# Designs tried in a protein design chat: VHH binders against q89az9. Part 35

Target 1, 320 residues: q89az9
Amino acid sequence: MNLNGEQKSAVLLALVGIDKAIEILKELSIQEIENIAKCMSYMDVISSITADLVLSEFCNEVRINKDQNISFINNNFIISLLKKVLGEHHAVLLLDKFKNQKNISDNIKKLNLINPEKIVSLIKGEHPQIIATILIYLNRNHAANILSYFEDNLSLDIIRRIANFSSLKKLGQEEFVKIIDNLINKYQNSMLNQQGIVTAVELLKLIKRDQETKILTKMFSSDKVLAKRIKTKMLEFSDIINLDDVYIRRLIKVFPLYELSEIMKVEKEEFKKKFYKNMSLENTNLIKNYCSKKIFISNDLIQKKRNNLLNSVKKILYNS
Below, E stands for the ipSAE of ESMFold2; O stands for the ipSAE of OpenDDE; V2 stands for 0.75 times the mean of E and O plus 0.25 times the DockQ between their complexes.

## First folded at step 18 (VHH; framework vhh_7pa5_2)

Design n05 (at its last look DockQ between E and O 0.51; V2 from the best seeds 0.00; counts 0 for: pae E 2.7 > 2)
Fold by OpenDDE, look of step 18:
Structure n05 (fold): chain B 320 residues (1-320), chain A 123 residues (1-123)
Amino acid sequence: as target 1 above (320 residues)
Amino acid sequence: QVQLVESGGGMVQPGGSLRLSCAASGFTFSDTSMTWVRRAPGKGPEWVSTISGSGGQTSYADSVRGRFTISRDNAKNTLYLQMNSLKPEDTALYYCVKDSYDIYEILSQYQVWGQGTQVTVSS
């Protein structure tokens, strides 16, 4: 997982709610509480993917309900939580301390908690050097995951820039921090604006399939952009095998072969066949050879890779 | 002094094509990666494409991949952007930019941009 222990804890506490969070925090040291609270202060919004990843990991250890998609962390929640646990005075002191610590590290911590897909959406229009610089400061796993969303040539350019990276000058740091802050703000705004779409998708998933199809068809005729956004959001990994081969071919061109190999190792034969028929014999053989190797991949990592593939597909479909 | 002068912009219908040019001077063009950036009304700058000094490596934003082609003629110190299958969303002022591996140069006033050339895609 791309999040460290403190970040995971912060996410978990936010998801379980203030009452349960208090019970958990009572078992922690003041320093641990401070660290977790600091993480919370930087999160603001927990994406559904991030939440799911943390919960899935937690549920593997403890059987807990996984039905939460997005959780918002606001100042009131943090304040209330800290006041209840540490008292009014100490809570205020900690909060003030958090507010005053604006540096690259803090901003990066925020980015480390944002879903890779969302990050990509935010930075895709940035100069590759900016992208490279962002990735340098992120957690390695998170950066790698983000990098996987980019086309091969762009990825190569980004990696080259990373390799040639020396140091960020002080003046550059200031400007970089501004960029990161701006990105975070955009993220927050985007999440607020997307809440409606999420709700719509949830509702559409609950209605009869025939009705869903009718609604989306009609929507497509009147508002193609909205329809595409909704349809893309509704797409699940299991739907990939049902996609037109033209999209699979496009996917193969932009998605890293090694990651695809990792996914295929655990997927059903039907999934493999869908891709094999749309790729070169050479690449097919490479994947088959990889699949024959006794390599252990964690379930969490596999899910991340699946999500990467799904996101790539979604991008292709959205831009089609 | 480094100078970049864009040209080739204009108004086209959706599905149309344009070819942008950028004349470069004041630096060793063949040793420098070049970038196209565009700015749509009310939006910030968007990276479009980059090409290495030799021209051997190219990269594209997702929004233009498959439609746009960046190229260069080092003998003429000229950068090109072939834009096919243009969409209304491609409407923007397009800039030629000297690339750098230094983020400070990219972010600071030291980055050299041309005056830009206007591309308008409208039915």
Scores: ipSAE 0.454, ipTM 0.825, lowest interface PAE 1.0, mean pLDDT 82
Fold by ESMFold2, look of step 18:
Structure n05 (fold): chain B 320 residues (1-320), chain A 123 residues (1-123)
Amino acid sequence: as target 1 above (320 residues)
Amino acid sequence: QVQLVESGGGMVQPGGSLRLSCAASGFTFSDTSMTWVRRAPGKGPEWVSTISGSGGQTSYADSVRGRFTISRDNAKNTLYLQMNSLKPEDTALYYCVKDSYDIYEILSQYQVWGQGTQVTVSS
């Protein structure tokens, strides 16, 4: 158990009970109280094993009676403690500070889990200083991936702003809380809309084909954007051969040639010819050379590569 | 007191051009980076372009890159936005914003909605 001194102090104060904790805190500096309160705010539950270890270390150095208050530390406990020790005015100021810091921390954890490309789509319209501030709080590798999506001059501006960053002032923290809350809400609404599209596609695949066609045709007349999203989501691998050549040329530019070669080795000649007529002679010869080799590719691996190609097609059609 | 006065908006057909101006006073303009922001109907603020105090460094949103050019004249304390190849999607109220490393200072300028210059791209 490698608790630091502030964490050990937080555990001991919980063990001695609120009345004794108040007496101890009154003997500490405001800075020490703030440090301990921060530790307590991140503690949800203290295990009996942790409590025993901390208490054992304490008893070996000092002889003090134990209290049995080692249970869950929550916001009501922290609020009551701060009001009694600091007075209502100072407690309110300190609690507002910690609430903003906790909200930022929690939402940043959520942002670190979101795909970098999606984060870019959410922040692209924000002022470069806002983008820079978000990137500073993200995991370094995650922020670097996100930054790679921006044009060079904008990336330079963002890096310059990161280099000049020292900290968020109180009013800046309040605005940043609003910004990251809005980003999380926009992301969640986007995911709910995707769930609805998936459901609609599943229903359309279950109805008769002539009814499906009638519904989609009417939808194109009333809501073209929604109809395109549904039709794109319904695409199957077999539909790729029927795409206009413009999309095939765009696909070839973004899809790895080696993976395309692996797919082409197992596909029908008609599929190969569709791609060859949209490729340079150099790339065509590279693929034909790969296809002539005696190479085994497992069914599971080729299915994964087919799905990757289909997903690339969907991205091109959705963005067109 | 900081004052920023936008002008140069109007109605133009798709493919047309407009040049926006922003007259600045109440601060040292030449030391300050400047930004254009726009708000389309029913949308929040969208960053358009930023220019450094010297004018030597510019950046643009993807939606306007290659079509819009930000510039400044520090002798006249004036910021410009040359908008070419205008699209209906460019229809918005355009605002001039004093740049900052403090996001609160940036966002507080948005409190002056209704100041700005309207750009409408339609027939």
Scores: ipSAE 0.472, ipTM 0.859, lowest interface PAE 2.7, mean pLDDT 80
ESMFold2 (binder alone), look of step 18: mean pLDDT 81; pTM 0.819

Design n06 (at its last look DockQ between E and O 0.01; V2 from the best seeds 0.00; counts 0 for: pae E 24.4 > 2, framework grips, placed apart)
Fold by ESMFold2, look of step 18:
Structure n06 (fold): chain B 320 residues (1-320), chain A 123 residues (1-123)
Amino acid sequence: as target 1 above (320 residues)
Amino acid sequence: QVQLVESGGGMVQPGGSLRLSCAASGFTFSDTSMSWVRRAPGKGPEWVSTISGSGGQTSYADSVRGRFTISRDNAKNTLYLQMNSLKPEDTALYYCVKDSYDIREILSQYQVWGQGTQVTVSS
């Protein structure tokens, strides 16, 4: 309120950020810089009304319109400005809208980092309108990958709802925030439940094989569900050849034939024979034709496809 | 008087790594949250990462999450930024920033900045 010019300058420089403060200070004499720096070093408590008065005085004396020159915006400044211009009621409504949009944006960023297959498991039971709304906010490639997991009728319905989507008002911003928060919480709880199993698998792999076998045998007797989950998590690619034919036939029905062909090209004949026994002559001939071709597949890509096959096996065994 | 001195910048090829350091003096370092902010040529300042006074809480901008790691050594009054998998977009002046916790909310943008260290990522 009763600030001198140096104190007003110190407040203004604090509010505009370092890059702009440097630009302004370069226009001043060394003595002026020293005086302002002294004020800034003793500046401890400044009221919001005092900051508003300094900003208003500055705007009246010089017109500035460079919003991109401020890296971080203080929400208290924005709140004060909006309350003065629009009145408290309208300012609160606008700030609530911004808060909801920020919450949605932050949680959507988290969803974009989650594996598409896991997202599908989280949203599969939701109403198609909710699924469509989530997909609209996700990264387009991510949303497309997620959509590819749904059956044709549901995918069509979801696309129709996306095409007809105009705004979030039908669902409401507050309702959508709750839905997204619940999905994030459900994912985090699922990951917490699996952390113990991952830790147990890591520990079991580090101990002697004889002791590992004894522990798993005793666990299978006392808690079959847990033992089954741990054993399936411990499976290695080399174990696939030893599966019962029933599981191989189920695997062939769900795993893409082209990707299986790429894996088969680099595997032993014993592995190939196990799969050929369990597939149609038509599919066997397609794979054999692919394997006879002179094609290059990178080691990194093959390893990814081998891991995908192993994960499909694990899902079949875990759910059985 | 608060002083922040950055070091460790330089020129690296894409995919390379650098480790930035910031020597801090003139305040109780262990009580103060610290940040890294960068400024690319012709662009405004961009927040990169923040670490709490104890070091137990960290946060990152989306553009650097998973590639950069902020850390501190309170015994040596030093702030660090480990930058891995560097991209040409990471080219900037990198500033060590003291968050002035004693300023009221409206003045929360008041910060003490170092002079910056240049990081250049180019082929």
Scores: ipSAE 0.000, ipTM 0.074, lowest interface PAE 24.4, mean pLDDT 73
Fold by OpenDDE, look of step 18:
Structure n06 (fold): chain B 320 residues (1-320), chain A 123 residues (1-123)
Amino acid sequence: as target 1 above (320 residues)
Amino acid sequence: QVQLVESGGGMVQPGGSLRLSCAASGFTFSDTSMSWVRRAPGKGPEWVSTISGSGGQTSYADSVRGRFTISRDNAKNTLYLQMNSLKPEDTALYYCVKDSYDIREILSQYQVWGQGTQVTVSS
């Protein structure tokens, strides 16, 4: 395929339609949008073959980058871009059309793309009824993952509220949409602020281990919060076996046993031992029994579970 | 009419303790879950803790868990928040909130703040 990235992006945007294209454009820089828009302007007919190739490539990339947080771009940028590309009048009409189409569904879709850890960080300060309402509208698996990050009593309360939930009236829906919008905005702001941390982590991973340790140690003495954030971000799944037992015990208390069992089924004996020594005999036996069953779990699903566990660990460490 | 009156706030040093009270009237207190929320300057409302009507179930925000204890005296229609090991980050106006399974009621309370009680943690 002789298309460059911008051209491929243009094809993708054309294929998904205007409404979805706008959502995608929200995630791009002004320059990227300009470039893509330019490419789009030169596009006539997209062949089915080209479309399929671009879609396939996109899907593959998404699969590879599943661990990357999706960042949302400010609406003002999109407005400017669309005005430039379509003219002010058409842009405004289009924007108004899209704005009017903004419903709970669209906002929820955005939340469904945000990793559970980030969602928790965004909603942890909200009243449990708000949390419950949010979880009701999310994908079930996603909601369950998010719920798993809360302590047992809070989780129970949230579930109770979910069970007692009645349909949102129209007025309630509007207010709820505002809440979701605010959350998304907070997320966007947080992503902007975290770019530096990500860069720092990337750099630290590239330097010698001894130097990394020295830097982080010194940082911890001067800025404990920053050091913790960086260390938490640097933590990998493979590092879990090296954690102090106190953290493993905390993890076991908050992480669903069933999900842990799924992970244990594919993990090495050393990993299992690390957890078994820190849990009850009863729970150990439950996991062992599960591991003995001939159940097939996809690699993707396992990786997702691993990530959930890792995120739980990160949360524990950050709050310690 | 639902009335909630908070008291017990003050200025304390880090590591200090305060006990907040909320006098409730205008509804069946013993049948209603109650919550504490706080609002720091320049920040939105933050949920702190919830207690069931009977007092048998409690939940806490991560930020206060292990340090704060919510309780209630249904005979006195009073909600309490024992705050120990206070931190500067706990500085806020604290409000008691009548709980509801209707999100609209919760949001309505967030829009109309009572007097609250000021907690200031400073060295």
Scores: ipSAE 0.460, ipTM 0.840, lowest interface PAE 0.8, mean pLDDT 81
ESMFold2 (binder alone), look of step 18: mean pLDDT 81; pTM 0.814

## First folded at step 20 (VHH; framework vhh_7pa5_2)

Design o01 (at its last read DockQ between E and O 0.86; V2 from the best seeds 0.75)
Fold by ESMFold2, look of step 20:
Structure o01 (fold): chain B 320 residues (1-320), chain A 123 residues (1-123)
Amino acid sequence: as target 1 above (320 residues)
Amino acid sequence: QVQLVESGGGMVQPGGSLRLSCAASGFTFSSYSMSWVRRAPGKGPEWVSTISGEGGQTNYADSVRGRFTISRDNAKNTLYLQMNSLKPEDTALYYCVKDSYDIYEILKQYQHWGQGTQVTVSS
């Protein structure tokens, strides 16, 4: 028989079963669904001959893919299947739309798994409309957390842009695919770079101190950025007392005084004196009063507080 | 035909100031938000600042907040960027961008290499 692609699609969807047809239809536009539904509604009875022809065509395509050792569904398999089921013309239009939507959907799933603070660092240099578009595609709670990191005027502008967003046109979809793919690549490279730095730090800690110093000195002259990253990552809590007072003053400005008080209660006087000489008399007295009280703090909680302080120091040193 | 012509760049010592201008034509200037974007040597484009069409809403990237001031004169169809306390890190090609809710319209303006005004901050 002479069936067009929409008619073949209607027959296959009728034969595949409701659950499977729903999965296929979820990937289509409302217009495409309407076209197929019109074909289905005007078809009174599907003859067994027509059903056999459509099934035979579909089974032959599946058999060909199996013979070519296609062990998993990919875009090529789906493209071939859709062309045979829906017809070449309709499939081409659908495939352009789904290609962009699938690329966007896959990368958005990855972005939803990334820590909000890390996403902020990746997108801070983007135009506010690009940031707004990214946030529209993310989970609502995730996007809200990301927004909380931006300055108030920028957050307002981003929200206004989200409220006025209509949709991505075809050319905008193509550019958005490139943007989110680049963000994922930057994140993955950052994680690989971080693991390499962690390994280097572990190795440097295991070698003798004399050799460690020689290697870091040489590295600082040849690659200052890498050397700074390694030295910052090697920083331990005990090293905080040896920092230049400028960094201690910066730390005091951003680190919560209450948490600092808890840390000071369990630390040596040398450590406390380093901080006291860099803070106001008012804050020094507040900390000294807290330290004089009989307050129990668990070992696990103290270690968490120490790590928080150390991480704040590392952020300050890394950012100049 | 939309035209944006940047000017006011130059070489300046660290700590110095420059004022950039962007002459706009071919569209109703006051109806659109405008942005400054920069491209440092060897880097991709970086958003700097945005100002609303009526001029009442301004935003700045963290790297320039407090040092740069965006403004516009809708009677002259001109966008401005006052840059104070310039740092070597501010060295870049600066260009203005007509804002849009369509990211394609923004991103195609990013691909105009050779347009803009060069700012060089060297000691």
Scores: ipSAE 0.625, ipTM 0.905, lowest interface PAE 1.5, mean pLDDT 80
Fold by OpenDDE, last read:
Structure o01 (fold): chain B 320 residues (1-320), chain A 123 residues (1-123)
Amino acid sequence: as target 1 above (320 residues)
Amino acid sequence: QVQLVESGGGMVQPGGSLRLSCAASGFTFSSYSMSWVRRAPGKGPEWVSTISGEGGQTNYADSVRGRFTISRDNAKNTLYLQMNSLKPEDTALYYCVKDSYDIYEILKQYQHWGQGTQVTVSS
């Protein structure tokens, strides 16, 4: 079982009930009580299986009969237990602390799963101290990646703030929870909007081209941002060849030449020509040389690279 | 008691300029970094710029970089924000913020907004 001692203790205390748990806790230090209580607070629902395993292990160790009723750790149990042991005032404070910590932890886990670029978009408007605080709680690699998107002087300031960071006090934790919650909400809303955009794009692709153009033109006049988002989402790889040369030139400046070469190897001559006319002779020759090589690339890998190129184009167009 | 009083806002046309001021009292002004934060209607606070205590380091949000300049006069306990090439998107209440390495101290100021100074950019 992958539970640590404190977690197991938490489970056992829940199983023995409040009255017995209190007697046990009286023998523990305040720190131990806090640790166990913390564990309890992080345990949402303990499965009957988990409880049984913990109990079995316990019974094996202490040679007691298994005929005890399995109780689930719930918030009411924790509250009652802590109130009886620590008093109402201290119990409430502790519970609030744990609640905040859990909230922070849960939301940080979510943030760690979000793309760095998206995170940057969510936090870039925040005060540098807030940004620094967020980065402190994120995974190190993730935080580093996020930091790389900021301007050098701002990055320096953020690092300075991180270096001077000690810990969040209670009130700070409360406020931090609000900040993180807000970020998560923003993210979720953005995802919903993204889904909406996808739906809109799907519909637009099904209507006549003239009608699509009219709709998008009108939208552009009233909501430029939305129109750009939809338009960029509608862009397919096959549309790249039809883009103005100015965008191709911009693309060539930012997209890795090697990866472009890999794509060109499988693309039609018309596609190649579109790029060659917009790049240096030197780079053209490099690509041609690469294309002459007998290298096998899987279709999946090629598709991934195409998507990368497309995404780069979309970014350029969106920012234009 | 820490007091921050913003001034200098107004209505300008796109492309216009304004200079905001923040008079600080109740603390050693030069010992603290200072920031400008703005709040547009219906939106949350947006960080604009930060300057170090001695004025040697400045930072800007991407949205204002190249257009806004933060400065300070420590002898006068005053923070400034020169805003050039103003855009409609810059319309907001602007607030001066005393920086801290504790987010609570910063956010506390967010919760207890002063009057701020209104900047309106419209044609």
Scores: ipSAE 0.832, ipTM 0.968, lowest interface PAE 0.5, mean pLDDT 86
ESMFold2 (binder alone), look of step 20: mean pLDDT 81; pTM 0.827
OpenDDE, look of step 20: ipSAE 0.813; ipTM 0.959
ESMFold2, fold request of step 24: ipSAE 0.605, 0.602, 0.613; ipTM 0.898, 0.896, 0.896
ESMFold2 (binder alone), fold request of step 24: mean pLDDT 82, 81, 81; pTM 0.831, 0.824, 0.819
OpenDDE, fold request of step 24: ipSAE 0.827, 0.828, 0.821; ipTM 0.968, 0.968, 0.967
ESMFold2, last read: ipSAE 0.591, 0.544, 0.598; ipTM 0.891, 0.876, 0.894
ESMFold2 (binder alone), last read: mean pLDDT 82, 81, 81; pTM 0.830, 0.828, 0.831
OpenDDE, last read: ipSAE 0.825, 0.828; ipTM 0.968, 0.968

Design o02 (at its last look DockQ between E and O 0.88; V2 from the best seeds 0.75)
Fold by ESMFold2, look of step 20:
Structure o02 (fold): chain B 320 residues (1-320), chain A 123 residues (1-123)
Amino acid sequence: as target 1 above (320 residues)
Amino acid sequence: QVQLVESGGGMVQPGGSLRLSCAASGFTFSSYSMSWVRRAPGKGPEWVSTISGSEGQTNYADSVRGRFTISRDNAKNTLYLQMNSLKPEDTALYYCVKDSYDIYEILKQYQHWGQGTQVTVSS
């Protein structure tokens, strides 16, 4: 048939009826609607032959994409349908809009699954308006948890920016997609690096002790950051007693005394003595008082508290 | 036409101080929040600090809190950054940024070619 894409679109809109045509036209620009309306105004009567040919072409395009072993809803099907219905220019504009919305939606789902502390570390260098925009698109409880990690004046500024937010314009949506993609990539690279650290730790535990020591010593000289990450990952709860007293004092300042008391109740005396020499007499007496009481704590709960303590130690060592 | 001109950079020893200035024109300066952003060699843009328009509320990135002070003089249309206790990691090209609720307007300002003021902290 000797019809261009706008003429074919005009025929299809006439065939689907006014209600469906209105829904389609609502997604088009004023210029696009004017172009299609101009095509319709030049049509006098759509012959049965012309209607059949346009409809057959549409149905054939659906069958070809399906028969090429692709899902009913895929990019090629949607691209071909929109190009034939709306013309290439209008199809490109609409596809760009949907692509940006889909990319944002998919990556937002991923961000909602990531631990709030990790999100904070990924976004803390961004301008407050960028942070605010990210939080607007996250799950409300998730965003609230993330916001709680920021300093009060920054949190106030971020909330003010959220309250004044209306919507992303086209150019802003394009930039937001890039920002969200970059965050996902940074997160994934961090996870790959963590897996690499786990692998390195496993290998170091399997080699001879003197080789392990030599490798770690040389690494501390050439790449102190990497060496610290590996040594921190190798840390076990039993290693806490061997830490320098300065780290124990820092741990005591940030770890809840009640939870420490619960851990102390089940630990060896040498572990307790390491902590007692680094705390006030008042706090020592509080812990000793708690340890003398007949209080039940389940093995599952104590193991969770031991893991929390170990994680606090790892944070202190990583940041020192 | 918005114009932002940074100055006051230089070379300084660790522990030293510098004061950066940003002369603003082409908009009602007192109506907008202003930010400092820096770009270290081989790294992307890093937000440093923001100050609100007429109310003067400030906030800072963790890496500079307690060492840097942002201020503004709305009568002179000038933004300032007092940098104390400078560290080698503060070495960067520093830019001022006119704030916006549209992230595109912020991000296009990051496309400066050789604009900004260089701060170098070396032993």
Scores: ipSAE 0.607, ipTM 0.899, lowest interface PAE 1.8, mean pLDDT 80
Fold by OpenDDE, look of step 20:
Structure o02 (fold): chain B 320 residues (1-320), chain A 123 residues (1-123)
Amino acid sequence: as target 1 above (320 residues)
Amino acid sequence: QVQLVESGGGMVQPGGSLRLSCAASGFTFSSYSMSWVRRAPGKGPEWVSTISGSEGQTNYADSVRGRFTISRDNAKNTLYLQMNSLKPEDTALYYCVKDSYDIYEILKQYQHWGQGTQVTVSS
């Protein structure tokens, strides 16, 4: 069982009920109570297995009856317990603290799952101190990746702020929670919008090409932004060879040559020709030389790189 | 008491220019970084630019980089924002913010916005 002492205590207190728990807590220091309460706040549901393991361990020590299989830690229980032990005022303060911490933690977990580019788009409008604070709470690797998207001077400032960071005070925590919540909401809304576009694209792909063209043409006249978004989303990797050379030239300027080389190694000659005619002889030769090398690249990696290229193209087209 | 008074806003056509000023009092101005933040109708606050207290290091949001210039006159306790090549998207109330390593101190100012200065970019 990988529970620590405080966690086990939290489980036991939940299992013994509020009356007995109060008596036990009266014998504990405020710090101990806080620690246990914190654990309780993070453990809303205790499985029967967990409870049984904890009880068994406990029974071995104190020979108590194993009467409860499942225990639920709810807010009312915690509130009642803390109020009785610490008084109403202290209990409220503690609960607020725990609530904020939990909310921060939960939202941070969500942010850790969002790709760095999307995170940057969500937070780029925030004050650098807010950005710094967010990065402090994120996974280190994730934060580092996010940081890499910022301009050098801004990155420097953010790092400076991180270095000078002490802790969030209570009021700061409350505000921080709101900020993160808002970010998550923005993200969710964006995802919903994307889903709509995806659905539209799926439908458009299923209708006759003539009809698709008519619809998109009309849409472009009435809602250019939406039309661009749909068209961009409809673009597949195989469509890159059909793009105007102007876009290929733009792509070559922004897309890493090395990655392009890796893609070209596995692509058809037609694809290669499309790019070669739009790049320098020097770069062409570099790619050709690379293609002649016996380097093994996994299919998954190649696909990832193709997607990167496609995304770059999409960005170019969208901004055109 | 910290006081920040923004001025210099107005209505301009796209491509036009404005210079905002912020008169600061109630604290040692030169000891603090200062920021401009804006709020467009129906949108949340957006950070625009920051300038350090003594070194004059400047940072800009991507949306304004190359067009806006933040500066300060510590002798006059005044913060400036030169806005060039203005766009309709720049339409907002602009606020001066005293910087802090404590987000609460920053956010507190967001909640207690002064009057700000209105910038309207319209054809």
Scores: ipSAE 0.810, ipTM 0.957, lowest interface PAE 0.5, mean pLDDT 85
ESMFold2 (binder alone), look of step 20: mean pLDDT 82; pTM 0.839

